# Miniprotein binders against q53ft3: the designs that were tried, part 78

Target 1, 195 residues: q53ft3
Amino acid sequence: MFGCLVAGRLVQTAAQQVAEDKFVFDLPDYESINHVVVFMLGTIPFPEGMGGSVYFSYPDSNGMPVWQLLGFVTNGKPSAIFKISGLKSGEGSQHPFGAMNIVRTPSVAQIGISVELLDSMAQQTPVGNAAVSSVDSFTQFTQKMLDNFYNFASSFAVSQAQMTPSPSEMFIPANVVLKWYENFQRRLAQNPLFW
Short names: E, the ipSAE of ESMFold2; O, the ipSAE of OpenDDE; V2, 0.75 times the mean of E and O plus 0.25 times the DockQ between their complexes.

## First folded at step 9 (miniprotein)

Design vb5 (at its last look DockQ between E and O 0.01; V2 from the best seeds 0.00; counts 0 for: pae O 6.8 > 1.5, placed apart)
Fold by OpenDDE base, look of step 9:
Structure vb5 (fold): chain B 195 residues (1-195), chain A 83 residues (1-83)
Amino acid sequence: as target 1 above (195 residues)
Amino acid sequence: SVEELARYIRIKLEMVQRWYELAKELLEQGDVEEALRALQFAYRLAKRALEKAQELGLTELIEEAQELIQQIEELMEKIRESQ
């Protein structure tokens, strides 16, 4: 039903079902993780009137799990990006996973998804900095990626006068890279979800 | 070249403007949280554009970036006051 994605890691599509309405992903080396994407696989939708509350759990200094509400996924919003890097020192909140003695290694955090009524979800308040707008997050990521690529490529830019002969190498003019950048920016601005 | 870098900065500032306008539309729709996120992104992008424009001494782009930053800040403040 659910998938979990961390950048630079393999996608997780096999959540541990710990209850009829609760699913858990393990996140090893959670301290190195900045963002987590939680998404529906599209195989099984939420029942009518229900969605998923997404929680993050990390061990405190005493080894006890600290759970925090990150946000929500629904049939209408089947994916969400959460920032978890700033949550490591946060206070625990009320959570539906409290009775689960999940044996964890100290370096492993968990993403928990609780299937709940939409009306109940509306009454819950996620931790403030965790929820990243999917559109905004993607746009921001794309913009950062574009800037990073442009900066990287431009750092190698040389004039023809500065070029050393290298017959075995192909060269791309810097203006071509810039034109590509401009075109991509225009497309992104018109429709952030054009891809 | 300075010209190419200037174009790069202009493109960023155009994006800033678009995000700013989007934020305004979101506010009209009642999506305050999304509007704030849009403004925050616009702000960061504008600051980067400003820094690069300053580094290159591009007066017109500096002024444009500063104006956009001010507009963003003002709108963010209005949102905060309305909460």
Scores: ipSAE 0.018, ipTM 0.291, lowest interface PAE 6.8, mean pLDDT 81
Fold by ESMFold2, look of step 9:
Structure vb5 (fold): chain B 195 residues (1-195), chain A 83 residues (1-83)
Amino acid sequence: as target 1 above (195 residues)
Amino acid sequence: SVEELARYIRIKLEMVQRWYELAKELLEQGDVEEALRALQFAYRLAKRALEKAQELGLTELIEEAQELIQQIEELMEKIRESQ
């Protein structure tokens, strides 16, 4: 029903269902993560009048989970980007996951999604600085990743005069990477969700 | 309190009804696989609500959950017969 995406990682589409209306994704090495994308797969919509509350969980100093409300996903807004970099030192909020038998891997954060009535969701307030505009933030996130990759790859560029022959090695001309970068930027500007 | 737990169970039963209605809409559209997924959500949620109502001895909610479970099972059987 849901997907979870972090920059530089494979998309997760197989959530752990921890209750009939609750789903969880593991986030290993969570301290290196700044943003996470949560989205509906499109295989089944929410029923009319329902949606999903999205939470972030990390272990506290005692190894106990601390859950914080990030925001929401609905049929009208089926994809959202959440900033989590500042939440790893924040205070927990009221949440629906505390009494369940969730399989917890030590030192792993989690994204939790609770399927709820929209009226129940209207009373909830996300943690400040977590919610981000899905389209604008997705575009910014993608552009930053694109720039970071291009700058990194370019830092290893050498001219043909600097190249030592190595017939067993394969190389990619730098202009191929540049053309890919330019094409990707153009497509992103036309349709931020093309990839 | 018992009143808060009863309200929680009523919310779950409302969610069951909404999954059930979605399943009926999906069947009308010919989306049989998706309808069965919606019915599975409805069924599991209704069974959980029934268990909680039984733990608390809330007879009205027990009867409501049982009726919803019966409706869900009847629709699943109806789909199976039309295969």
Scores: ipSAE 0.597, ipTM 0.864, lowest interface PAE 1.4, mean pLDDT 79
ESMFold2 (binder alone), look of step 9: mean pLDDT 90; pTM 0.900

Design vb6 (at its last look DockQ between E and O 0.01; V2 from the best seeds 0.00; counts 0 for: pae O 10.8 > 1.5, placed apart)
Fold by OpenDDE base, look of step 9:
Structure vb6 (fold): chain B 195 residues (1-195), chain A 83 residues (1-83)
Amino acid sequence: as target 1 above (195 residues)
Amino acid sequence: SVEELAERIRIKLRMVQRWYELAKELLEQGDVEEALLALQFAYRIAKRALEKAQELGLTELIEEAQELIQQIEELMEKIRESQ
């Protein structure tokens, strides 16, 4: 029903079902994790009127789990990206997993998904900054793409004195690329969705 | 010239590689949606490069393009399977 993806790690498609309506993924070495993707596998949808509340749990200094609501997944939004790096020192929130005596090692965090009524989910408030907005994600992607392109192009830059004669080739001045980059950055800053 | 066209294809394939690498970086950062977008871009560029290489009969570039396409497809599939 659910999958969990951590960057640089194998995808987890087998959640541990700890209750009829609760699923858990283990995240070893959680301190190195910045983002987690939780998604529906597409095999089993939520029942009508239901969705999934996604929680993150990390061990506190005493080894006890601290749970925080990250956000939600639904049939209409079957995947979500959560930033967890900033939550590792946060305060715990109310959670549906309190009765579960899950044996945890100190280095292992958990993602918990609780299947709940959509109406109930709407009343819950996720921890701030956990959910990555689509707009912010898009902006970040675009910025990374632009930076990558600029870095790529600039890596081929040579001075006039360093140029090897190649009369069959056309050259674009580096300043043109830079101007384009600056213009694009300006437009992106004004409206991330300008295109 | 054929050589000029070949070089343009080479440049495109380098771009594909860069996009592919960016996708990997994005995945490492947990930016899966962005990674998929990067891979889609890489894929489109690679396909165009492949088509042009095929039109010109440039065997080495065809092979390189095909390899990159395969790598992209494999990674996209891996991501989709993980979804």
Scores: ipSAE 0.000, ipTM 0.203, lowest interface PAE 10.8, mean pLDDT 79
Fold by ESMFold2, look of step 9:
Structure vb6 (fold): chain B 195 residues (1-195), chain A 83 residues (1-83)
Amino acid sequence: as target 1 above (195 residues)
Amino acid sequence: SVEELAERIRIKLRMVQRWYELAKELLEQGDVEEALLALQFAYRIAKRALEKAQELGLTELIEEAQELIQQIEELMEKIRESQ
């Protein structure tokens, strides 16, 4: 039902269902993550009157989980970008040998999604500074997605002289992909929220 | 308190009804696989709600959950027979 995307990582589409109405994505090496995208896959919508509350959890300095409400996803807002860099553990204590670094110890945060009635969600207040309303963050994510798609599609390109006819295969001319790429970039530059 | 726990169960049963109604809408649109997914969500929530109601001895909620489970199972069986 849900997907989770971090820049530079593979998209996760197989949430761990931890309760009848709760789903979790693991975020290994979470200290290197600044933003996450949570979105609906589109397989089924929420029923009328329902939506999803999105939480972020990380271990605190004592190793205990800390959960924070980031925001919501709904049929009317099926994707959201959250900034988590300000929600991680605070500055660590310096050790006597300053060269010791906890980055070498694997650590896992979690994104949790709780499916709820909209009336229940309206009573909740997200942690400030989590929801990203910045156009720059959305634009950066979308540009990386565009580059990834173009590079992937281009890796299958052949010239007409190299083409081997095959009735079982469908082909897309490379200039169609380029034109789509250019048009999409133009629209993003004019209105990053045109979708 | 028992009244707070009962209200939580009522909320879950309302969610079951919402998933069940979505499943019926999806079937009307011809989206059979999606309807079965919605029914699975409804079923799991209803079964858990029934377990909680039974633990608390809340007879009205037990009966309500059982009626919803029966409706869900009947619709799933009708889908299997039509395939």
Scores: ipSAE 0.667, ipTM 0.889, lowest interface PAE 1.0, mean pLDDT 76
ESMFold2 (binder alone), look of step 9: mean pLDDT 90; pTM 0.903

Design vb7 (at its last look DockQ between E and O 0.78; V2 from the best seeds 0.63)
Fold by ESMFold2, look of step 9:
Parts: structure tokens; C-alpha cells; sequence
Structure vb7 (fold): chain B 195 residues (1-195), chain A 83 residues (1-83)
């Protein structure tokens, strides 16, 4: 029903179902993660009047899970980008997962999705530093990925005077990469959903 | 309290009804496999609601859960018969 994506990692589409109405994705090496995308796979929609509350959990200094409400996914907003970099030392929130027997793994965080009535979701308040809108968060990490690509590719640039002949290798001028980068960056600024 | 636990059961039964209504809509659209998935969600929730209602001896909620389970089972059987 749900997918979970972290930049630079394979998408996860096989949530572990920990209750009739609760699903979990593991996030190994969670301290290197700044954003996570949660989305509906499209196999089945929520029933009318229902949606999903999305939580982030990390182990505290004693290895106990600390759950924080990130926000929601619904039929009307079937994907959302959440910033988690500021939550790895934050306060827990009211959540439905605290009584569940979940395997504790100190280096692994979790994304939890609780399928609920929309009325129940309306009584919940996400943690403040996860309040970044899905569009703004997606644009921000996409920009960071583009910066990373450009910086990486540029670190291998050489002038034509420094090149050795290599007939079996293909090369591109660095200014072509720069032009593509500038054009893509401009298009994202004009329309974050142009892709 | 018992009243708080009863309210959680009522909420769960409401969710069962919403999954059941989704399954009926999916069948009307011809989406048989998706309808069966919705019925499986409804069924598991209804069985859990029944179990919790029985633990508390809440006769009205027990009857409500049993009626929903019967409706779900009848629809699942009808789907399998027509395949």
C-alpha cells in the first residue's frame, strides 16, 4: 500500500505490517538521512474518510524508541516529503505505536504509518521542525542533489591542454554540465513539479 | 478505562465499515483483486474489534462486530463464486 524513499537509496515498497492498521519501514544508518518521502503505491486508495498518520522513530540514549509525528498522507495528498534531520534528538509526541512489541535496533530508525479516521488525525499536531511543506522539502533536497552532482562532476574536469588522447573514451566539456545544471535549477525554481 | 476501550472499539468498527464500502465501490468498477484486498483489511479489523469487545463483555459491540464479519464473509464468498 505504501512506499518509502530516501535519496540515493533503493525505494522500499514492502512495509512490515505490525498491526491491522499499522505499517513500518526500517531506515538503517538513519543519521545520514535528512529527508524521507512517504507515498501511496496506488494499489488501493484509503477508504473515504480515512488517511495515514506518518511517524518517525529513532532509538534514544537508552535504546528505547522515540516516536514523533511527521505529518499525513491522504487520497488528496498521496505523497509527502518530511525533513527528519532535526528530529534525531527531539521530543516524542503522542503516538499509537508505544505499546507495540517492535524489535529495538540502536542504529536503525523507523517510519511508521497508522491508518486512521480523518477525524482522529485532525486531533494530532506534528512536531514543529517537520512542518516543512512537501513541495518546499522536495525542492530543497532536489536542489542539494543537483549541487552534489555538479560538484562531483566538476571535480574531474580538466582543461583541454591537460587532456591525453583516449579514442575509446567519451568526454563532455564541463560547461555543458554547468549549462544543464543552471537550466534544471532555473526550471525547478519556476515550477517544482515540472518533471 | 472501560469507556475509553469501548470508544476505541467503536472507532475500529467504523473503520471496518469504511473498508467494506470501499470494497463494494471497487467491485462496481470491476476491480476484483483490489476489492478483495479491501475486504481483507476490513476482516482483520473486524475480528480484532470482536476480540476486544469479548474481552470487555460489551454485548452491543460484539453483535455489531459479528454482523460486519458476516457481511464481509458473504461478499468474499460471492466474489469467489463468480470468478
Amino acid sequence: as target 1 above (195 residues)
Amino acid sequence: SVEERAERIRIKLEMVQKWYELAKRLLEQGDVEEALLALQFAYRLAKRALEKAQELGLTELIEEAQELIQQIEELMEKIRESQ
Scores: ipSAE 0.658, ipTM 0.887, lowest interface PAE 1.1, mean pLDDT 78
Fold by OpenDDE base, look of step 9:
Structure vb7 (fold): chain B 195 residues (1-195), chain A 83 residues (1-83)
Amino acid sequence: as target 1 above (195 residues)
Amino acid sequence: SVEERAERIRIKLEMVQKWYELAKRLLEQGDVEEALLALQFAYRLAKRALEKAQELGLTELIEEAQELIQQIEELMEKIRESQ
């Protein structure tokens, strides 16, 4: 039902279901993580009037998990980006995961998703600065991601004269990638939420 | 408190009903696999609600949970028979 993405890591699509209404992703080496994307896989939507509360947990000095509400995902907002780098020293809030004895290693944080009624979610207050809330921040993130992809792809560009024959492989001209990039940039500039 | 725990059970049963209704809508749309997933979710929630209601001796909530479980099971069986 849910996926979790950390930049530079493989996407996680298999959450651990720790309760009938709760899912958990493990985040190894969490200290190196700045942002996490949580998204719906599209297999099943939330029922009408329901959504997901997204929590982050890290071990405290005693090794006990500290949980903080990051924000929400819903059918209307099936993905969200959260900044977790500044949360490592925060105080824990009331959370639905407190009764769960989840085995953790000291270097592993967790993303928890609790499936809840929207009315209940509306009464909850996420920790400050966790949600990448500004359109500007989102645009900057998207721009950086696009630049990273373009740079990565371009690093493998070779001239036709430099190509090694590989009849089993299909090749895309670099100009096509550039044209796509330019078109995407234009659309992003016109409406950062065009997708 | 017992009252707080009872309220949590009521909320859970409300969620069960919502998942059940989603499953019905998915079936109407022809999304059988997704409907089954929704029903599985409803079923697990209902079973948990039933367990908690039984622990507290809450007769009305027990009956409501049992009724929802029966409805879920009947719909799941109907889907299986139609395949």
Scores: ipSAE 0.504, ipTM 0.832, lowest interface PAE 0.9, mean pLDDT 84
ESMFold2 (binder alone), look of step 9: mean pLDDT 90; pTM 0.900

Design vc1 (at its last look DockQ between E and O 0.64; V2 from the best seeds 0.00; counts 0 for: pae E 1.6 > 1.5)
Fold by OpenDDE base, look of step 9:
Structure vc1 (fold): chain B 195 residues (1-195), chain A 104 residues (1-104)
Amino acid sequence: as target 1 above (195 residues)
Amino acid sequence: SVEELEKRIELLLRRIRIKLEMVKRWYELAKKLLEQGKTEEALRALQFAYRLAQRALRLAKKTLEKAQELGLTELIEEAQELIQEIRELIEQIEELMEKIRESQ
């Protein structure tokens, strides 16, 4: 039902189902993790009026789990990006996972998803700054990437008169790169998820 | 205090009622999925509904026992009603699962 993604790691699609309404992913070496993506697999939607509350758990100084509400996933918002790097010093919040006898190894955190009524979810307050606006961040990243590429490619632009004969090299007209850039920006503006 | 225990039982009953609502919603989803021809997904939804209902039933029975021990008549009645409603819903889920299996 759910997947979990950490950059540079394999996607996790097999959550541990600790209860009918609760799923858990293990995150080894959590201290190196800045962001986590939680998403629905698309195999089964939430029932009407239901969604998932996403929690993060890390061991405290005593080795006890500290759970914090990161945010939510719903049928209308089937994926979310959460920043977890700044949460290490936070106080625990009320969470539905109780005293789960999850054998925790040192350095392993957990993502917990609790399937709940939307009305109940609305009463919960996520920790501040955990929820990253996926669209804004992605758009900004993509724009920076595009600008970087364009600037890089343009720095190598030479006029035909300036070209030295190099039969082994292929040349791309600068206007082709520009056209690509413009087309990509247009697509991105129309639909940030056009791929 | 008896008052504190009563409040705890009321909270338990509320939680059970929430679970019952969730079971109903999973059950309704399963029916919709069947109408769409998504039999496997429907079965999964029914499995969620079923297991959640079983948990709710166990909790309701335990809550009933606690209410009986304290002689809380109104809470006893509420717990009994929830138990009955959960049982009926379990039967509906089982019946639908069986119908799906027979159609395969």
Scores: ipSAE 0.670, ipTM 0.872, lowest interface PAE 0.6, mean pLDDT 86
Fold by ESMFold2, look of step 9:
Structure vc1 (fold): chain B 195 residues (1-195), chain A 104 residues (1-104)
Amino acid sequence: as target 1 above (195 residues)
Amino acid sequence: SVEELEKRIELLLRRIRIKLEMVKRWYELAKKLLEQGKTEEALRALQFAYRLAQRALRLAKKTLEKAQELGLTELIEEAQELIQEIRELIEQIEELMEKIRESQ
């Protein structure tokens, strides 16, 4: 249902489902991470009237999680970029993940997504300044995300001579991905927030 | 104190009602997806609904036990009604999942 992307890393699309309505992504070496993108994969939407509350958690000095609300994803806003660098020493907030008893090593943080009713989400206040702090930072993050996707997709490229027959599968020519990549970069240079 | 325990039971019942509403919304999404011919997505929505309903049922049964231990008659009745409602919804979810499996 959800994806998680950090600049310079491969996208994570296989969240750990820690409860029926709660999903977690591990972030090793979290101290080197400044921004994270959380997005819906598009495989299944939220039901009407529901959405996802997005949390960031890091271990305190005793290895116990400190959870902070970053913001939300919904059918109307299916992706969001969060700045987490300033949150690694921030205060915790009320959160739904305490019952999970997740204990982590000092170097691993987590992104948690709790699927909730929109009315319940409206009563929650994200920690301040989790949003992207500037167009330059947003543009850099977006370019890194674009490079990450392109490198990932390209790593599966094969020539037609290397293909094995698979008539039940759909294939996309590699140049389609390249054209999209080039068009995206052009649009980003014109308006960093077009997407 | 007994008053604190009563308050906690009341809070648990409210949380279970919220979970039940979420189950209903996943179930309605699944029906909509089936109408659109999106069977795989509908099954995923039903899986979310089913698992959440089973969790809600377990919590409701535990909440009933606590209310019974304290003799809280109104909360006992509320928990029993909630358990019945959850069981009926689980049956609906199971029936729809079975219909999808039979049509495949």
Scores: ipSAE 0.547, ipTM 0.822, lowest interface PAE 1.6, mean pLDDT 80
ESMFold2 (binder alone), look of step 9: mean pLDDT 91; pTM 0.913

Design vc2 (at its last fold request DockQ between E and O 0.48; V2 from the best seeds 0.65)
Fold by OpenDDE base, fold request of step 12:
Structure vc2 (fold): chain B 195 residues (1-195), chain A 104 residues (1-104)
Amino acid sequence: as target 1 above (195 residues)
Amino acid sequence: SVEELEKRIELLLRRIRYKLEMVKRWYELAKKLLEQGKTEEALLALQFAYRLAQRALRLAKKTLEKAQELGLTELIEEAQELIQEIRELIEQIEELMEKIRESQ
């Protein structure tokens, strides 16, 4: 349902589902990360009146997780870029991820996505410095992200003749990914803030 | 204190109601996707709905047990109502999933 991208790194499309409505990506060496992109894969939209709250978790000096709300993704805004480089000094916010028994290595942060009702999301206040305000930077980063995602996804493309039956797995046609890419690019080109 | 326990149960019930609302929305999305001919996406939506409903049901049952232990009549009734509603939704989800499977 969700993907996570850090510039210069491989795209992550396999979130750890920690709950029915919660997904987590690990970010190794998070201190070197300036921006994170969270995006919908396009496989399934949010239900009406629902979206995703995006959280960042990093270990504090004691190794305890500090969670901060970065922002939101929705059907209208299926991707978002967040600046995380300046969040280390921030106070923890309320988050829905509870005490996850995640063995955290000091160098690994997490992106958490909670699928929530929009009305509930509206009551939450993201950290002020997480939203990327520069349209140009956003556009450039998003374009790089899209390219990275497309390249990654296309690398797994197989013909029907090459497919092995895996009844437990769902397959997405490459054309769907391409169409998503093209549509996203078109929207981005028309309005970098189309969401 | 009994009051604190009661408040905890109330919070649990609110959480269950919240999950139930999400289940309904996923279910409605699935129906919409089916109308659009997006069968695979509809199945994914139903799977989300189903898993969430199952979790809600488990929580509701546990909450009912706690309410019963404390003799909280109103909360017992509320938990029972939620359980029934969740079960009905699960049945609807299962029926729709089966219908989709039969149509393939």
Scores: ipSAE 0.718, ipTM 0.888, lowest interface PAE 0.6, mean pLDDT 86
Fold by ESMFold2, fold request of step 12:
Structure vc2 (fold): chain B 195 residues (1-195), chain A 104 residues (1-104)
Amino acid sequence: as target 1 above (195 residues)
Amino acid sequence: SVEELEKRIELLLRRIRYKLEMVKRWYELAKKLLEQGKTEEALLALQFAYRLAQRALRLAKKTLEKAQELGLTELIEEAQELIQEIRELIEQIEELMEKIRESQ
């Protein structure tokens, strides 16, 4: 019923159903994540008067889960972007200034969706008023912008033999655009939130 | 105290009624999807309704047992009425699912 997307990662569409009305997605390495997009797959809508409350869970310093309400998804707002960067915890065993580097403890976090009545959801307050957007998913928006820019810039590509002198304009080689596109895609795959 | 336990049972019954309302809304969605010819989607909605109704039934039975242990006559009656409502809704859901599968 739901999808979950982090910029630079493959979309998750196979939520784990942990109760008849509750679904979760795992977020590995959650400390590197600033935003998460939660959306309805479109398989079926919510019934009239119902929606989904979206939660973020992370382990505290004792390893106990801490659940926080991020916001909501509904038939009228079937996708939303939530900011989780301010909710990160699980301070690793890192030594201060000049200390030996250690492997960070693997982070285990989850996005949870609880299907509820809208009247019940209206009485809930999200933590820190996490950012919620009615635009396309963050990753889809980013990829569309990249593809659009690359296709636009490529439409002006000419060979040296086809070039018409235009001394009042500045030019860049087409391969610069391609290299930038490839590098950006590679960096996005390595660290989806590097920018 | 018995007063505190009575309040807890009343809260449990309220939570069960909340689940029952959600079951009814899933059932109504399934009927609307059938009107639109969306049979596969209707079966999915009925599956949600069915599983949630079974959960509500289990909770109602446990709540009835607690009310009976305390001799809380009014809450016993309320729990019994809820159980009957849930059973009837389960039957409606099962009948509609079978009707859809026979038309396939």
Scores: ipSAE 0.691, ipTM 0.872, lowest interface PAE 0.9, mean pLDDT 77
ESMFold2, look of step 9: ipSAE 0.653; ipTM 0.862
ESMFold2 (binder alone), look of step 9: mean pLDDT 91; pTM 0.913
OpenDDE base, look of step 9: ipSAE 0.644; ipTM 0.864
ESMFold2, fold request of step 12: ipSAE 0.643, 0.678; ipTM 0.855, 0.871
ESMFold2 (binder alone), fold request of step 12: mean pLDDT 91, 91, 91; pTM 0.911, 0.909, 0.912
OpenDDE base, fold request of step 12: ipSAE 0.707, 0.710; ipTM 0.885, 0.887
ESMFold2, look of step 12: ipSAE 0.633; ipTM 0.859
ESMFold2 (binder alone), look of step 12: mean pLDDT 91; pTM 0.913
OpenDDE base, look of step 12: ipSAE 0.630; ipTM 0.859

Design wa1 (at its last look DockQ between E and O 0.48; V2 from the best seeds 0.00; counts 0 for: oily stretch 6-24 1.62)
Fold by OpenDDE base, look of step 9:
Structure wa1 (fold): chain B 195 residues (1-195), chain A 97 residues (1-97)
Amino acid sequence: as target 1 above (195 residues)
Amino acid sequence: SDRERLIILAKWAAILLRKALYLARQGNTERAKELIEKAIEYLRRIEKLATTPEEEEIVEQAIEAAQEALQLLEQGKPDEVEEILQEAIELLKELIQ
């Protein structure tokens, strides 16, 4: 019914069913994981009016599981990417997995999916910044790349008065780089996938 | 495969019945009925996928249990529904094995 994917690892398609409405994936060596993808396998969709609340658990300093709501999967959104690398210091929230005595090793985190009514899901608040929009992430990456390049190039900028004659070198006016940067940003803002 | 579909349907049906049980406990009788009705629909689909007499019998019993639960809810007896729904869920678990 559900799958879990970590980059560089084998896809998991067999969740442990811990209750009729609760499924769990183990994530060994979770400290090395930045993102996790949770998805429906697509065989049979959620019953009408139902979806899945996706939780992440990691052991706290005392070895007790801390559960946090990452987000949701639904028939309308059958897959989601979550950033989990920054959640280690988060406060635990109320979670539906509290009664589960899952034997945990210190290095193993868990992804839990609780199947719930959509109306109930709407009342839940995921932890901030866990849900990653692919488009937003791409835009952010591209923007950072552009900024890095611009800053690097600009650091070599000199005025004409400061220039030392070097006949063997070609020079690009800084304003050309700036114009390129601005144009690219404009295109990116219009359509992050313009290429 | 048909068997995989059967198992998944059984899992969904069990989830529906569990949620119905929860709603019934909360006094949300009408919504509980809706979920049970949906579960019955899934059970009917399972019935069509059943390949053994044992599976057929289990599904039939689950349908009967679900129908009884509906009747009890209609009669205003939500307290009596829990045992029957639990029975239906256990039957579905047998199908998932």
Scores: ipSAE 0.760, ipTM 0.913, lowest interface PAE 0.5, mean pLDDT 88
Fold by ESMFold2, look of step 9:
Structure wa1 (fold): chain B 195 residues (1-195), chain A 97 residues (1-97)
Amino acid sequence: as target 1 above (195 residues)
Amino acid sequence: SDRERLIILAKWAAILLRKALYLARQGNTERAKELIEKAIEYLRRIEKLATTPEEEEIVEQAIEAAQEALQLLEQGKPDEVEEILQEAIELLKELIQ
């Protein structure tokens, strides 16, 4: 149903479903992440009148989750980029324990998607500066084409343990598709008309 | 694949029914009926994709439960749909497994 992508990491397509209408992706080492992309997988969109509210969760100092609304994905905007660097505990802040030698373990955060009625979503206010603004229709068209290709290709991903040998067929490693996706996005950012 | 599409449709139908139950609890009967009708549309699509007698039976039972819930809401009885909508949602969960 949903995918989650961080630049330089493998795309996640297997959300943990924690309720009928709630889906979660883990983000290990979230403090090194500045942006996440959340998008719809497959060809079966949200039911009419529904969409997804996208949340970011990180553990506080006591390990308790703190959830913040990033924004939305809908049939009209099935892919969105969210900035999370401004939402992390202690970002840009110095803490009073600088004189103590403390060994820190990596933190795990989460992206949550809650499927909601559009009317309910209209009453929700995202945390400021989380969503990246759309620039124009050409860029949106190109991004949709890019997302469509990546969604299609990744829907055929299997682990090597699950592959049936087919010596007469050619295969493309999944990381090649991801590298192409990242390269295309970089080129699009430099010159929207490069293609 | 057809199995993947069936599972996604079942998840959407379950969500629609859960939201319909919530709306019925809040007294928003007309909106609850709309969502149940949409869920039945998804169940009809699942019915076309079902390939085993067990899947077909589960979908048929889910449709029947959803239709009964609609009738209760038509009769102005939103408080009485809880059990039947829960039953439909559990049938969809069995279909997904």
Scores: ipSAE 0.657, ipTM 0.864, lowest interface PAE 1.2, mean pLDDT 77
ESMFold2 (binder alone), look of step 9: mean pLDDT 87; pTM 0.874

